VH-VL binders against Adapter SH3BGRL (SH3BGRL). Designs and how they scored, part 27

Target 1, 113 residues: Adapter SH3BGRL (SH3BGRL), of Homo sapiens (Human) (o75368)
Amino acid sequence: VIRVYIASSSGSTAIKKKQQDVLGFLEANKIGFEEKDIAANEENRKWMRENVPENSRPATGYPLPPQIFNESQYRGDYDAFFEARENNAVYAFLGLTAPPGSKEAEVQAKQQA
Short names: E, the ipSAE of ESMFold2; O, the ipSAE of OpenDDE; V2, 0.75 times the mean of E and O plus 0.25 times the DockQ between their complexes.

## First folded at step 21 (VH-VL; framework fv_diridavumab)

Design z5 (from t6 with heavy chain N31R; at its last look DockQ between E and O 0.88; V2 from the best seeds 0.00; counts 0 for: pae E 2.1 > 2)
Fold by OpenDDE, look of step 21:
Structure z5 (fold): chain C 113 residues (1-113), chain A 119 residues (1-119), chain B 111 residues (1-111)
Amino acid sequence: as target 1 above (113 residues)
Amino acid sequence: EVQLVESGAEVKKPGSSVKVSCKASGGTFSRYAIHWVRQAPGQGPEWMGWIFPILGIAKYAPKFQGRVTITADDFAGTVYMELSSLRSEDTAMYYCARDEYWDSGMDVWGKGTTVTVSS
Amino acid sequence: QSVLTQPPSVSAAPGQKVTISCSGSSSNIGNQYVSWYQQLPGTAPKLLIYDNNKRPSGIPDRFSGSKSGTSATLGITGLQTGDEANYYCGTWDSSLSAGVVFGGGTKLTVL
């Protein structure tokens, strides 16, 4: 299952928008996911602290939500998600198989042909 | 180099309130948490609370719950700590300190603000 | 009185090694990362060790940290006169009143 770490109490319009973009995409595409609120849950904060890879952290400061995981595997932040979406590669980004009939699946099929 | 600049020394009477500011030099606290830690004369540091402004998260030590308020002004790059109902025991040096996480170590400290509470 | 327990004082001669212990519980040191701070007289605390055993940039390798169980240890080798200071351990406590907790401090005297 996809896990999206978010901050529900963030006052940042940018962060809120990014969070909603990710969650909205998952919902629209009927991709199963869990929200992990780091603002409301200390265990979520701790887990994120330990599981965002060092090499994926910003040069300085805290990695900002949303942070996306597939189970325990880190997939990326919003920028990574956005890039994947622009390239019709979101399922690959998420570590999921693209559904038949999707643009992503079509592209993959052509590449394999 | 990032520095935390705190407001000047305060002399207060019992029952009054004090508001100490902590400003990041050359920027904002965008991706950092800020702790408030005080230290009474001859004693060790005492944690008061922290705030993560961009995430809208704050936590207070139980001892100060209801009497302390930590706020942030992102535009000003400043975090504030207000302590009300001051008493003589609140006489201390008050530090703000930066933390990349909330528990990863306070790597940048202000020079401290002396608050003296006396009749 | 402090949540974390430290010896009140330690002393050694220059060039020697000293260790400072920090004892806690499962709700803090047992499950959280430990930091150490050096405080010279009249100055703010300085981060010495974070994440149990990591040194910030600028901290010499003669400072080391370790954690085992519910206890942490700060090691200082090649003791210098300038090391005379108070040392505090700190960590997060995940109890009902979650927050940062500090040790009572250890005064290091260089003989």
Scores: ipSAE 0.836, ipTM 0.932, lowest interface PAE 0.5, mean pLDDT 95
Fold by ESMFold2, look of step 21:
Structure z5 (fold): chain C 113 residues (1-113), chain A 119 residues (1-119), chain B 111 residues (1-111)
Amino acid sequence: as target 1 above (113 residues)
Amino acid sequence: EVQLVESGAEVKKPGSSVKVSCKASGGTFSRYAIHWVRQAPGQGPEWMGWIFPILGIAKYAPKFQGRVTITADDFAGTVYMELSSLRSEDTAMYYCARDEYWDSGMDVWGKGTTVTVSS
Amino acid sequence: QSVLTQPPSVSAAPGQKVTISCSGSSSNIGNQYVSWYQQLPGTAPKLLIYDNNKRPSGIPDRFSGSKSGTSATLGITGLQTGDEANYYCGTWDSSLSAGVVFGGGTKLTVL
């Protein structure tokens, strides 16, 4: 299950837009996911602190939402998601199999040839 | 090297309010938790509350709920603590302190500012 | 009565070692990171240990931290007269009233 850590009460317009871009894409493509609110839920906030890999954290300060996991496996932040979407590689980015007949499946098939 | 600077010492009457500011000399607060901690003469530190601006969180210790408000002005790089309905037991040194996360440890402290409540 | 319990005082000679305990509960030390602070007379607290056992830059390795169960320990070796201070443990408490709690403090005297 895809888990997206978000801050529902963030005062940052940029963060709000990035969160909506991720969640909106998942919903539009009927990809199952859970929202994990780090603003309202201390356990989610702690978990995200502990599970974003060291090499994916800022030098100082808290990692910015959104942060994307497949179960407990870290997949990336907004920038990684954006790049995956631009390359028709979102299912691979999420650790999922692209649906048969999807654009992503066709791109992968051409790259194998 | 980041330094926190609180506003100047204040002498207040019982029943009044005080608002203390906290500025970082070379940074912003938006990615960090800022705690407010007070220390009465001869006593240990007492946590009052915190703010985490990027997450939109401000929360207060139950003892101060209803008379403390912590806010941030991200444009000015300033955090404020306002304490209302002052009493003599509110006489203390008041600190702002930065935490890289809310739960890790307060790695940068202001020098503190004295609030004295007397009639 | 602090949520976190520390001995009120400890003492040792210069060059010796001392430990300071901090006892809490499952909602704080047992489940959360512990930090330790030094407060010299007339100054703000200074972070010595964060995340149970990590030292900030500039803190010498003669300061150490550990925890087991619901108790934490600050260790100080090679005691110097300049180490005379109050020492506080602190941690996030995740109970209904979630927030930071501190110990009552331990006065260290270097004879």
Scores: ipSAE 0.535, ipTM 0.838, lowest interface PAE 2.1, mean pLDDT 89
ESMFold2 (binder alone), look of step 21: mean pLDDT 88; pTM 0.920

## First folded at step 22 (VH-VL; framework fv_diridavumab)

Design aa1 (from z4 with light chain A98T; at its last fold request DockQ between E and O 0.92; V2 from the best seeds 0.81)
Fold by OpenDDE, fold request of step 23:
Parts: sequence; C-alpha cells; structure tokens
Structure aa1 (fold): chain C 113 residues (1-113), chain A 119 residues (1-119), chain B 111 residues (1-111)
Amino acid sequence: as target 1 above (113 residues)
Amino acid sequence: EVQLVESGAEVKKPGSSVKVSCKASGFTFSRYAIHWVRQAPGQGPEWMGWIFPILGIAKYAPKFQGRVTITADDFAGTVYMELSSLRSEDTAMYYCARDEYWDSGMDVWGKGTTVTVSS
Amino acid sequence: QSVLTQPPSVSAAPGQKVTISCSGSSSNIGNNYVSWYQQLPGTAPKLLIYDNNKRPSGIPDRFSGSKSGTSATLGITGLQTGDEANYYCGTWDTSLSTGVVFGGGTKLTVL
C-alpha cells in the first residue's frame, strides 16, 4: 500500500496544496493509500526522518511533506511526484503496475513492441 | 553568515511576562526546528520547548507548560518565546537554537538573552 | 537530578586523551540520537557531536562520539588548553516528559 507522510497542521499553504494534490490523485485513481501524519504522531515523524534515503534528503533541513512510500520503499517527494505525473509515469513512480487501458500502460506496451 | 539574533536583555518584576525574539539570518528558519533553552547562573542548560513552524508543531517541557508560549512569524523569520508569571528562579540566560530535526543536534545558537527577575 | 548522568569533572594534561560518559535510560539514550555540546565560559553552547557520532563542519576529528545501549561517550584526543570547558550531552526523551534532556555537565580541566 502507498504511504503518504503529511503534516496535518502545516502552516504552509504550499505544503497543504502539495499534500492535497497527491492525496487527491490517489483517490481519483482509486489507488489504495495510508496517510501518515508527522505533525500529530512523533513515531511517524521519526520514521520519515530515518527512512527517507540520505541521497534524497534536502541539502539542509527536514524532508518536507508530502513524502511518498510504497510500503517501506521510498518513492519520492512532491517534486518527483509532479514530474512523474507530467510524464504520465505515476504508476511507475509509485512502484505499481499501470492498469490495463491506461495511457501509461499503452506507452509501455509500445516501447516493448 | 548563518546566525540567530536574539533580542536584548530584560529586567522584569515578579508576576510579569517577558517575550524574547529570535531572528534567523542567513537561512530559512521554516525548514528547521527552533528550540528554546535557558541556563541559570552556574547551572546547566534546561530545555523549555521547540517549534517547527512549517510543520505546525510546538511543544513545551512539562515544567513550563501553561506559562510558556512559543510562536513564529514566517514573514519576519522570527521565533518568539513568551514566559509569564515570572519568578526569581526564572532569572537566566535564554537561548534559541536551530535544529535540522527536533530531537537534538542544535547546531546554531543565539548569543542568549539575559532575563533578570527581581522585585 | 539531571535525567542524563555525567561525571562532574575530568582532567588531563595537554596532548592526552579524555573520555566523558553520559548515562541514561531506554526512553532517552537507548532509543534516540545523542548530541554533545561544548560551552566555554561566557558563551553559548557549541555543538560538537550529533546523531551519536557525527561531527558538524568545523569540528576537528579530535572530538568523537559513540553510543552503546543506554550510554554515550565523548572522546577528546590531543587535548589542548582551549578545550577547557563544560561539556553537556543531550538527547530526546520519549517518556511522559517528552522533549530534549541534558546531562548535568562535565567540567574539563587541562592540567
């Protein structure tokens, strides 16, 4: 299952929007996911700190939400999600198989042909 | 240069309140946690609380719960610590300190603000 | 009285090695990262070690940190007169009093 680490009490409008974009996308595409609130839950906050790969962490500061995982596997931050979405590669980004009939699946099929 | 600039020394009467400011310079404070730590004369540091503005988190030490309020002004890049119902034992140097996370590792400290509580 | 226990003082001659211990419990050192701070007289604390054994930029490799179980240790090699200061360990505590906790401090005297 996809895990999205979010800050429910974030004071940043930008972060709130980014969180909403990710969650909204998952809901719209009926992709199962869990929200992990790092603002309300210290354990979630600690887990995210420890499990975001070092090479994916910002140069300075705490990795900001949303942070996206597939189970325990780090998939990326909002920028990575956004890029994947723009390239119709979100399922690949999430580590999921693109559903049959999807644009992403069609592109993949053509590349393999 | 990365630094935290704190407000000037305060002299207060018992029962009054003090509000100390901590302005970030050379970095974006919103990506960091800011701790408040005080130190009474001849004593070790004592943690008061922390704030992570961008995450909307502020927590206080139980000892100060109900008397301390930590806030942030994102536009001013400034964190504030207000301590009310001051008593003589609140006389101390008050530091703000930056932490990339929250649990420890305060890598940038202000020079401290002396707060003296006397009748 | 302090949640973390440090020896009140240590001393050694220049060029020697000293170690400062910091003992806690499972709710703090046992499950969380340890930091060490140096405080010179009349100055704010300075971070020496974070995340148990990492040095911030600008901190010489004469300073080292380690953690085992519920205890942490600060090591200082090649002791210099300028190292004379108070040293504090700090960590996060997940007990009922959740937050940062400090040791009582260790006064290092360079003989």
Scores: ipSAE 0.868, ipTM 0.942, lowest interface PAE 0.5, mean pLDDT 96
Fold by ESMFold2, fold request of step 23:
Structure aa1 (fold): chain C 113 residues (1-113), chain A 119 residues (1-119), chain B 111 residues (1-111)
Amino acid sequence: as target 1 above (113 residues)
Amino acid sequence: EVQLVESGAEVKKPGSSVKVSCKASGFTFSRYAIHWVRQAPGQGPEWMGWIFPILGIAKYAPKFQGRVTITADDFAGTVYMELSSLRSEDTAMYYCARDEYWDSGMDVWGKGTTVTVSS
Amino acid sequence: QSVLTQPPSVSAAPGQKVTISCSGSSSNIGNNYVSWYQQLPGTAPKLLIYDNNKRPSGIPDRFSGSKSGTSATLGITGLQTGDEANYYCGTWDTSLSTGVVFGGGTKLTVL
């Protein structure tokens, strides 16, 4: 299952918008997911600290939400999600198969032809 | 370059409150945990609480719950610690300190500011 | 009376080694990261070790950290007179008093 680490109490307009954009996409496309709140839940905060790969962290400081995992496998941050959406590759980015008839499935079929 | 500066020393009477500011420069403070730590004369450090502004987290040590409030002003680049119902035992050096996480270690400290409580 | 127990003092001659212990519990040292701080007289604490055994930039490798079970150790080799200071361990505690806890400190005297 897709797990999205978020900070429910974030005061940052940018973070709130990014979180809403990711969660809204998943909801609109009927993709099952779990929200993992790092603001109120220390265990989620620590898990995210320990599981975002080193090369995906800032040079110093805690990586900012949203952070996207498929089960325990890291998929990326908002910028990676945004890039995948712009390229019609969100399902691949999430480690999922694009639904038949979707634009992403059509693009993938054309690339394989 | 990276710097935390606490506001000037305060002398207060018992029962009053104090608000200490901590100005951050050289880094985006809202993206880091900022701890407040005090140290009474001749004693070791005592953690009071922390804030992680961009995540919207502020928490306080149980000893200070109900007396301490930690807030941030992103525009001013400043964290505040307010301690109410002051007692003589609150006489100490007060520090703000940055932690890259919350549980890793405090890598940047202010020079500290003294709060003296006497009647 | 601190949550983390440190010896009140240690001493050694220049060039020698010392270790400073820090004893806690499973809710702190056992399951959380340990940090170590040096406090020279009249100064703010300075981070020596974070995340159990990592050194910040500018901290020489003669400072080392380790932990085993619910105890942590700061090692200092090649002692210099400038190392004379108080040393504190710190860690996150996940018990009902959740937050940072510090040891009571160890005064290092370089004879």
Scores: ipSAE 0.686, ipTM 0.874, lowest interface PAE 1.4, mean pLDDT 91
ESMFold2, look of step 22: ipSAE 0.623; ipTM 0.860
ESMFold2 (binder alone), look of step 22: mean pLDDT 90; pTM 0.932
OpenDDE, look of step 22: ipSAE 0.847; ipTM 0.935
ESMFold2, fold request of step 23: ipSAE 0.665, 0.572; ipTM 0.873, 0.832
ESMFold2 (binder alone), fold request of step 23: mean pLDDT 91, 90, 90; pTM 0.934, 0.930, 0.933
OpenDDE, fold request of step 23: ipSAE 0.863, 0.864; ipTM 0.940, 0.940

Design aa2 (from z4 with light chain N32H; at its last read DockQ between E and O 0.94; V2 from the best seeds 0.83)
Fold by OpenDDE, fold request of step 23:
Structure aa2 (fold): chain C 113 residues (1-113), chain A 119 residues (1-119), chain B 111 residues (1-111)
Amino acid sequence: as target 1 above (113 residues)
Amino acid sequence: EVQLVESGAEVKKPGSSVKVSCKASGFTFSRYAIHWVRQAPGQGPEWMGWIFPILGIAKYAPKFQGRVTITADDFAGTVYMELSSLRSEDTAMYYCARDEYWDSGMDVWGKGTTVTVSS
Amino acid sequence: QSVLTQPPSVSAAPGQKVTISCSGSSSNIGNHYVSWYQQLPGTAPKLLIYDNNKRPSGIPDRFSGSKSGTSATLGITGLQTGDEANYYCGTWDTSLSAGVVFGGGTKLTVL
């Protein structure tokens, strides 16, 4: 299952928007996911700190939500999600198989042909 | 240069309140946790609380719960610590300090603000 | 009185090695990262070690940190006169209200 780490009480309008974009996308595409609130839950906050790969962490500061995982596997931050979405590669980004009939699946099929 | 600039020394009467400011310079404070730590003369550091503005988190030590308020002004790049109902034992140097993860270590400290409470 | 226990003082001659211990419990050192701070007279504390054994930029490798169980240790090799200061360990504690706790401090005297 996809895990999205978010800060429910974030003071940043930008972060709130980014969180909403990710969650909204998952809902719209009927992709199962869990929300992990790092603001309300210290355990979630600690887990995110420890499980975002070092090479994926910002140069300075705490990794900002949303942070996206597939189970325990780090998939990326909002920028990575956004890029994947723009390239119709979100399922690949999430580590999921693109559903049959999807644009992403069609592109993949053509590349393999 | 990365630094935290604190407000000037304060002299207060018992029962009054003090508000110390901590301005970030050379970095964006919202991406960091800011701790408040005080140190009475001849004593070790005492943690008061912290704030992580971008995550919307502020927590206080039980000892100061109800008397301390930590806030942030994103536009001013400044964190504030207000301590009310001051008493003589609140006389101390008050530091703000930056922490990347809230528990990873305070790597940047202000020079401290002396608060003296006397009748 | 302090949540974390440190020896009140240690001393050694220049060039020697000293170690400063920090003892806690499962609710703090046992489950959280330890940091060490140096405080020279009349100055703010300075971070020496974070995440148990990592050195910030600018901290010489003469300073080292380790953690085992519910205890942590600061090591200082090649002791210099300028190392004379108070040293504090710090960590997160979840026993009551989550927050930072400090040791009582160790005064290091260079003989």
Scores: ipSAE 0.869, ipTM 0.943, lowest interface PAE 0.5, mean pLDDT 96
Fold by ESMFold2, fold request of step 23:
Order: structure tokens, then sequence, then C-alpha cells
Structure aa2 (fold): chain C 113 residues (1-113), chain A 119 residues (1-119), chain B 111 residues (1-111)
């Protein structure tokens, strides 16, 4: 299952928009997911601190939400999600198989021809 | 240069309130945890609460719940701590301190400011 | 009455080694990261150790931290007279509400 770490009480409109963009995409495509709130839930916040890879963390400070996992496997942050969507590769980014007939499946078929 | 600077020393009467500012420079303070810690004469540090502005978190130690409020002003680059219903036991040095996370350790401290409560 | 207990004082001669203990519980040291601070007279605390055993940039290797069970230890080797200070442990605690707790402090005398 896809897990999206978010801060429900964030005062940043940029963070709220990014979180909504990720969650909205998952909803629209009927991809099952869980929201993991790091603002109200200390265990989620600590887990995210410990499980975002060092190569994907800022030089200093806590990585900002949203952060996307498939189960416990890190997939990326918003910028990685945005890039995947722009390249019709979101299912691959999430570690999922693109649905038959989707734009992503069509692009994958062309790459194999 | 990364630094935190508290506002100047204050002398207050019992029953009043104090609001201490903490101006951050050299880093984007809203992306870090800022703790407030006080230290009474001859005693060790005492944690009062913290704020993580961009995440929308502000929490207080149970001892200070209801008397302390911690806020941030991103435009001013400043965190505030307000302590109400002052008593003589609140006489202390007050510090703001940055933590890279919230539970890791306070790596940048202000020089502190005194609040003296006397009649 | 501090949540974390430290010995009130320790002493040693220049060049020697000392250790400073910090005892807590499963709600703090046992499950959370420990930090250590040096406080010279008239100054703010200075971070020596974070995340149990890591040193910030600029802290020499003669300062070390470790943790076992619900207890943590600060080690200082090659003692210098300038190390005479109060030392505090700190950690996250979840027994009531989540927050930071500190030890009562240990005065290090270098003689």
Amino acid sequence: as target 1 above (113 residues)
Amino acid sequence: EVQLVESGAEVKKPGSSVKVSCKASGFTFSRYAIHWVRQAPGQGPEWMGWIFPILGIAKYAPKFQGRVTITADDFAGTVYMELSSLRSEDTAMYYCARDEYWDSGMDVWGKGTTVTVSS
Amino acid sequence: QSVLTQPPSVSAAPGQKVTISCSGSSSNIGNHYVSWYQQLPGTAPKLLIYDNNKRPSGIPDRFSGSKSGTSATLGITGLQTGDEANYYCGTWDTSLSAGVVFGGGTKLTVL
C-alpha cells in the first residue's frame, strides 16, 4: 500500500497544495493509499525522520512533506512525483503496474516497440 | 552566520506577563524546531515548549500549559514566547534554541535574556 | 526531582578521562535520542553530542557519547582545565506529553 506522509496542520500554502496534488492524483486514479500525519502523530514524524534516505534529505533539517512510500520503500518527495507525472511514469514511480489503456501503459508499449 | 538573539532583559511584577522575542538569522527558521528553555539561578535547564512553524506545531510542557504561548512571525524572522501570571519562581534566564529535528539536540542557542519577577 | 539523574559532581586531573552518567527510563533514554551539553559559567549551553553518539562539527573526538538500556554516558578524555563546567544530558520524553527533559547537571572539576 502507498503511504503518503503529510502535515495536516501546516501553515504553508505550498505544502498544503503539494500534499493535495499527490493525494488528489491517487484518489482520481483509485490508487489505494494511507495518509500518515506527522504534525499530530509523533510516531509518524519519527518514522519519517528515520526512513527518508540520507541522499534524499536536505543538508540540514527535517525533510518536508509530502513524502511518498510504497509500504516501507521510499519512492520520493513532491518534486519526484511531479517529474514522474510530467513523464507519464507515476505508476512506475509508485512501484505499481500502469492500468491497461492508460497513457502511461501506452507510452511503455511504445518504448518496447 | 546562523544565530538566535533574544530580546533585552526585563523586570516584571508578580501577576503580569512577559513576551520574549527570539530573532533568527542565517537560516530559514520556519523549517526548524525552536525550543524555549529557561534556567533559574543555580539550577539546570528547564524545557518550556517548542514550535515548528512550517509544520504548524506548537506544544508546551505540562508545567507551563495554560501560561505559555509560543508563536512565530515569518516576516519578522522572529519567534515569541509569552509567559503569563508571573511569580517570583519564574525569575530565570530564558533561551531560545534550534533543533535540527525536535528530538536530536539543540545545536544553536541564543545568549539568553533575564526575566526578573519582583515586587 | 529532575526526570533524568546525573551525579552532582565528578573530578579528575588534567590529561585524565572522566565519564558522566545520565539515568532515565524507557519513556525517554530507552526509546529516544540523547544529547549532551557543556555550560561554562555565564554562558549558554553548548551542544557536545546529539543523536546519542554523534558530534557536531567543531567538537573534538575526545568527547564521546554512548547509550545502554535506559542510561547514557558522556566520556571526556585528555581533560583540560578549560573543560571545567556543568554538563547536562537531554532527551525526548513521552511519559506524559511529548517534550524535552534534562538532567540536573554534573559539575566537572579539573584539578
Scores: ipSAE 0.732, ipTM 0.887, lowest interface PAE 1.1, mean pLDDT 92
ESMFold2, look of step 22: ipSAE 0.647; ipTM 0.870
ESMFold2 (binder alone), look of step 22: mean pLDDT 90; pTM 0.932
OpenDDE, look of step 22: ipSAE 0.856; ipTM 0.938
ESMFold2, fold request of step 23: ipSAE 0.684, 0.727; ipTM 0.870, 0.866
ESMFold2 (binder alone), fold request of step 23: mean pLDDT 90, 90, 91; pTM 0.931, 0.931, 0.934
OpenDDE, fold request of step 23: ipSAE 0.867, 0.869; ipTM 0.942, 0.942
ESMFold2, last read: ipSAE 0.705, 0.725, 0.670; ipTM 0.881, 0.886, 0.871
ESMFold2 (binder alone), last read: mean pLDDT 91, 90, 91; pTM 0.933, 0.931, 0.933
OpenDDE, last read: ipSAE 0.866, 0.866, 0.866; ipTM 0.941, 0.942, 0.942

Design aa3 (from z4 with heavy chain I54F; at its last look DockQ between E and O 0.76; V2 from the best seeds 0.00; counts 0 for: pae E 2.4 > 2)
Fold by OpenDDE, look of step 22:
Structure aa3 (fold): chain C 113 residues (1-113), chain A 119 residues (1-119), chain B 111 residues (1-111)
Amino acid sequence: as target 1 above (113 residues)
Amino acid sequence: EVQLVESGAEVKKPGSSVKVSCKASGFTFSRYAIHWVRQAPGQGPEWMGWIFPFLGIAKYAPKFQGRVTITADDFAGTVYMELSSLRSEDTAMYYCARDEYWDSGMDVWGKGTTVTVSS
Amino acid sequence: QSVLTQPPSVSAAPGQKVTISCSGSSSNIGNNYVSWYQQLPGTAPKLLIYDNNKRPSGIPDRFSGSKSGTSATLGITGLQTGDEANYYCGTWDTSLSAGVVFGGGTKLTVL
């Protein structure tokens, strides 16, 4: 299951938009996911801090939501998601298999041909 | 330079309120939590509460619940601590300190604000 | 009366090693990372150790931290006169209040 760590009470319009983009994409594509609210749950805050890889952490401060995991495996932040989306590689980004008939599956098929 | 700059010393009468400010500079304010810790003369530090300005959430020590309010101005990069119904026992040095929001230690401290409560 | 318990004082001669203990419970030290702070007279506390055993930049390797169960220990080797200060342990408490708790402090005297 995809886990998206979000801040439900963020005062940042930019962060809210980024969270909505990720969640909206998952919903629209019927990809199962679980939201982990770091604002409402201290264990979520702790887990996210500990499990975002060191190389993916900001130089200073707390990692900003959304942070995306596939189970316990870190997949990336919003920038990584955005890049994947622009390249029609979101399923690969998420560690999932692209469904038949998807744009991503078509691109993969062409590359293998 | 990373620093927290606190407001000046305060002298207050019992029953009044005090509001201390803590301005962050040299780092991204929104990525950190700010703690308030006070220290009475000859005593150890006492945690009062914290706020994560980015999330707009704050928590308080039970001892101060209902009497302390911690707020943040994200645009000014400033956190405030207001303590009401002051009593002589509230005489202390009040510190703000930076934390990466979870269990990373307070790595940057202000110089402290002396609050004296006397009749 | 502090949530975390420290010895009130320790002393040693220059060049010697000292240890400062910090005892807590499952809801604080048992489940969370421990930090140590040094406070020189007339100054704000200074972070010495975080995440049980990590040193911030600028802190010499003479300072070390460890954690086992519900207890933590600060070690100082090669004791110097300038190490004379109060030392406090601190950690998060995941109990009902979910805040920070400090030890009562240890006064280190360099003989």
Scores: ipSAE 0.631, ipTM 0.890, lowest interface PAE 0.9, mean pLDDT 94
Fold by ESMFold2, look of step 22:
Structure aa3 (fold): chain C 113 residues (1-113), chain A 119 residues (1-119), chain B 111 residues (1-111)
Amino acid sequence: as target 1 above (113 residues)
Amino acid sequence: EVQLVESGAEVKKPGSSVKVSCKASGFTFSRYAIHWVRQAPGQGPEWMGWIFPFLGIAKYAPKFQGRVTITADDFAGTVYMELSSLRSEDTAMYYCARDEYWDSGMDVWGKGTTVTVSS
Amino acid sequence: QSVLTQPPSVSAAPGQKVTISCSGSSSNIGNNYVSWYQQLPGTAPKLLIYDNNKRPSGIPDRFSGSKSGTSATLGITGLQTGDEANYYCGTWDTSLSAGVVFGGGTKLTVL
């Protein structure tokens, strides 16, 4: 299961839009996921602190939501998601198999040829 | 230069309120926990509460619940602490302090500001 | 009464070693990160140790931290007269509306 760490009470319009973009994509593609709120839930906040890899943390400050995991495996932040979507590689980014007939499956098949 | 600067010292009457500001510079303060800690003469530090602006949360020590409000102005880079219903026991040095993870350690402190409550 | 217990004072001669203890419970030191602060007279506290045993940049390695169970320890070697200060442990405590608690402090005297 895909787990997306989010801050439900964030006052940042940019963070809210990025969270919506990730969650909306997952919903539209019927990808099962769980939201993990780091604003209201201290345990989620601590877990994210401890499980975003050191080389993926910002030089300063707490890692910005959204942060995306497949189970406990870190997949990336919004920028990584955006780049994957732009390159038709979101399923690979999530550690999932692209559905047959999807744009990503077609791109993948052409690259394998 | 990473820095926190509290507003100037204040003298207050019992029953009034005080609002202390803490100006952050040299870092994006909204991405950090900002704690408020006070220290009465001859005493150790006492945690009052914290705010984590971009998460939209603030929490207060039980002793101050209902008397303290911590807010932030992201544009001004400033955190505020307001303490109401002041008593002589509130006479102390008040500090703001930065923490990367709310639970890690306060790595940058202001120099503090004195609030004196006297009749 | 402080939630975290520290000895009220310790002393040692210049060049010697001292250890300052901090005793708590599972709701604080046991399950949370410990930090240590030095407060020289007339100054704000200064972070010496964070995340149990890590030193911020600029803190010499003669300052060390460790924890075991519900107790934490600050070690200071090569004592200098300038180390004479109050030392506080701090940690997150989940049994009290989730917040920071400090020890009562330890006055270090370098004789």
Scores: ipSAE 0.499, ipTM 0.830, lowest interface PAE 2.4, mean pLDDT 89
ESMFold2 (binder alone), look of step 22: mean pLDDT 91; pTM 0.936

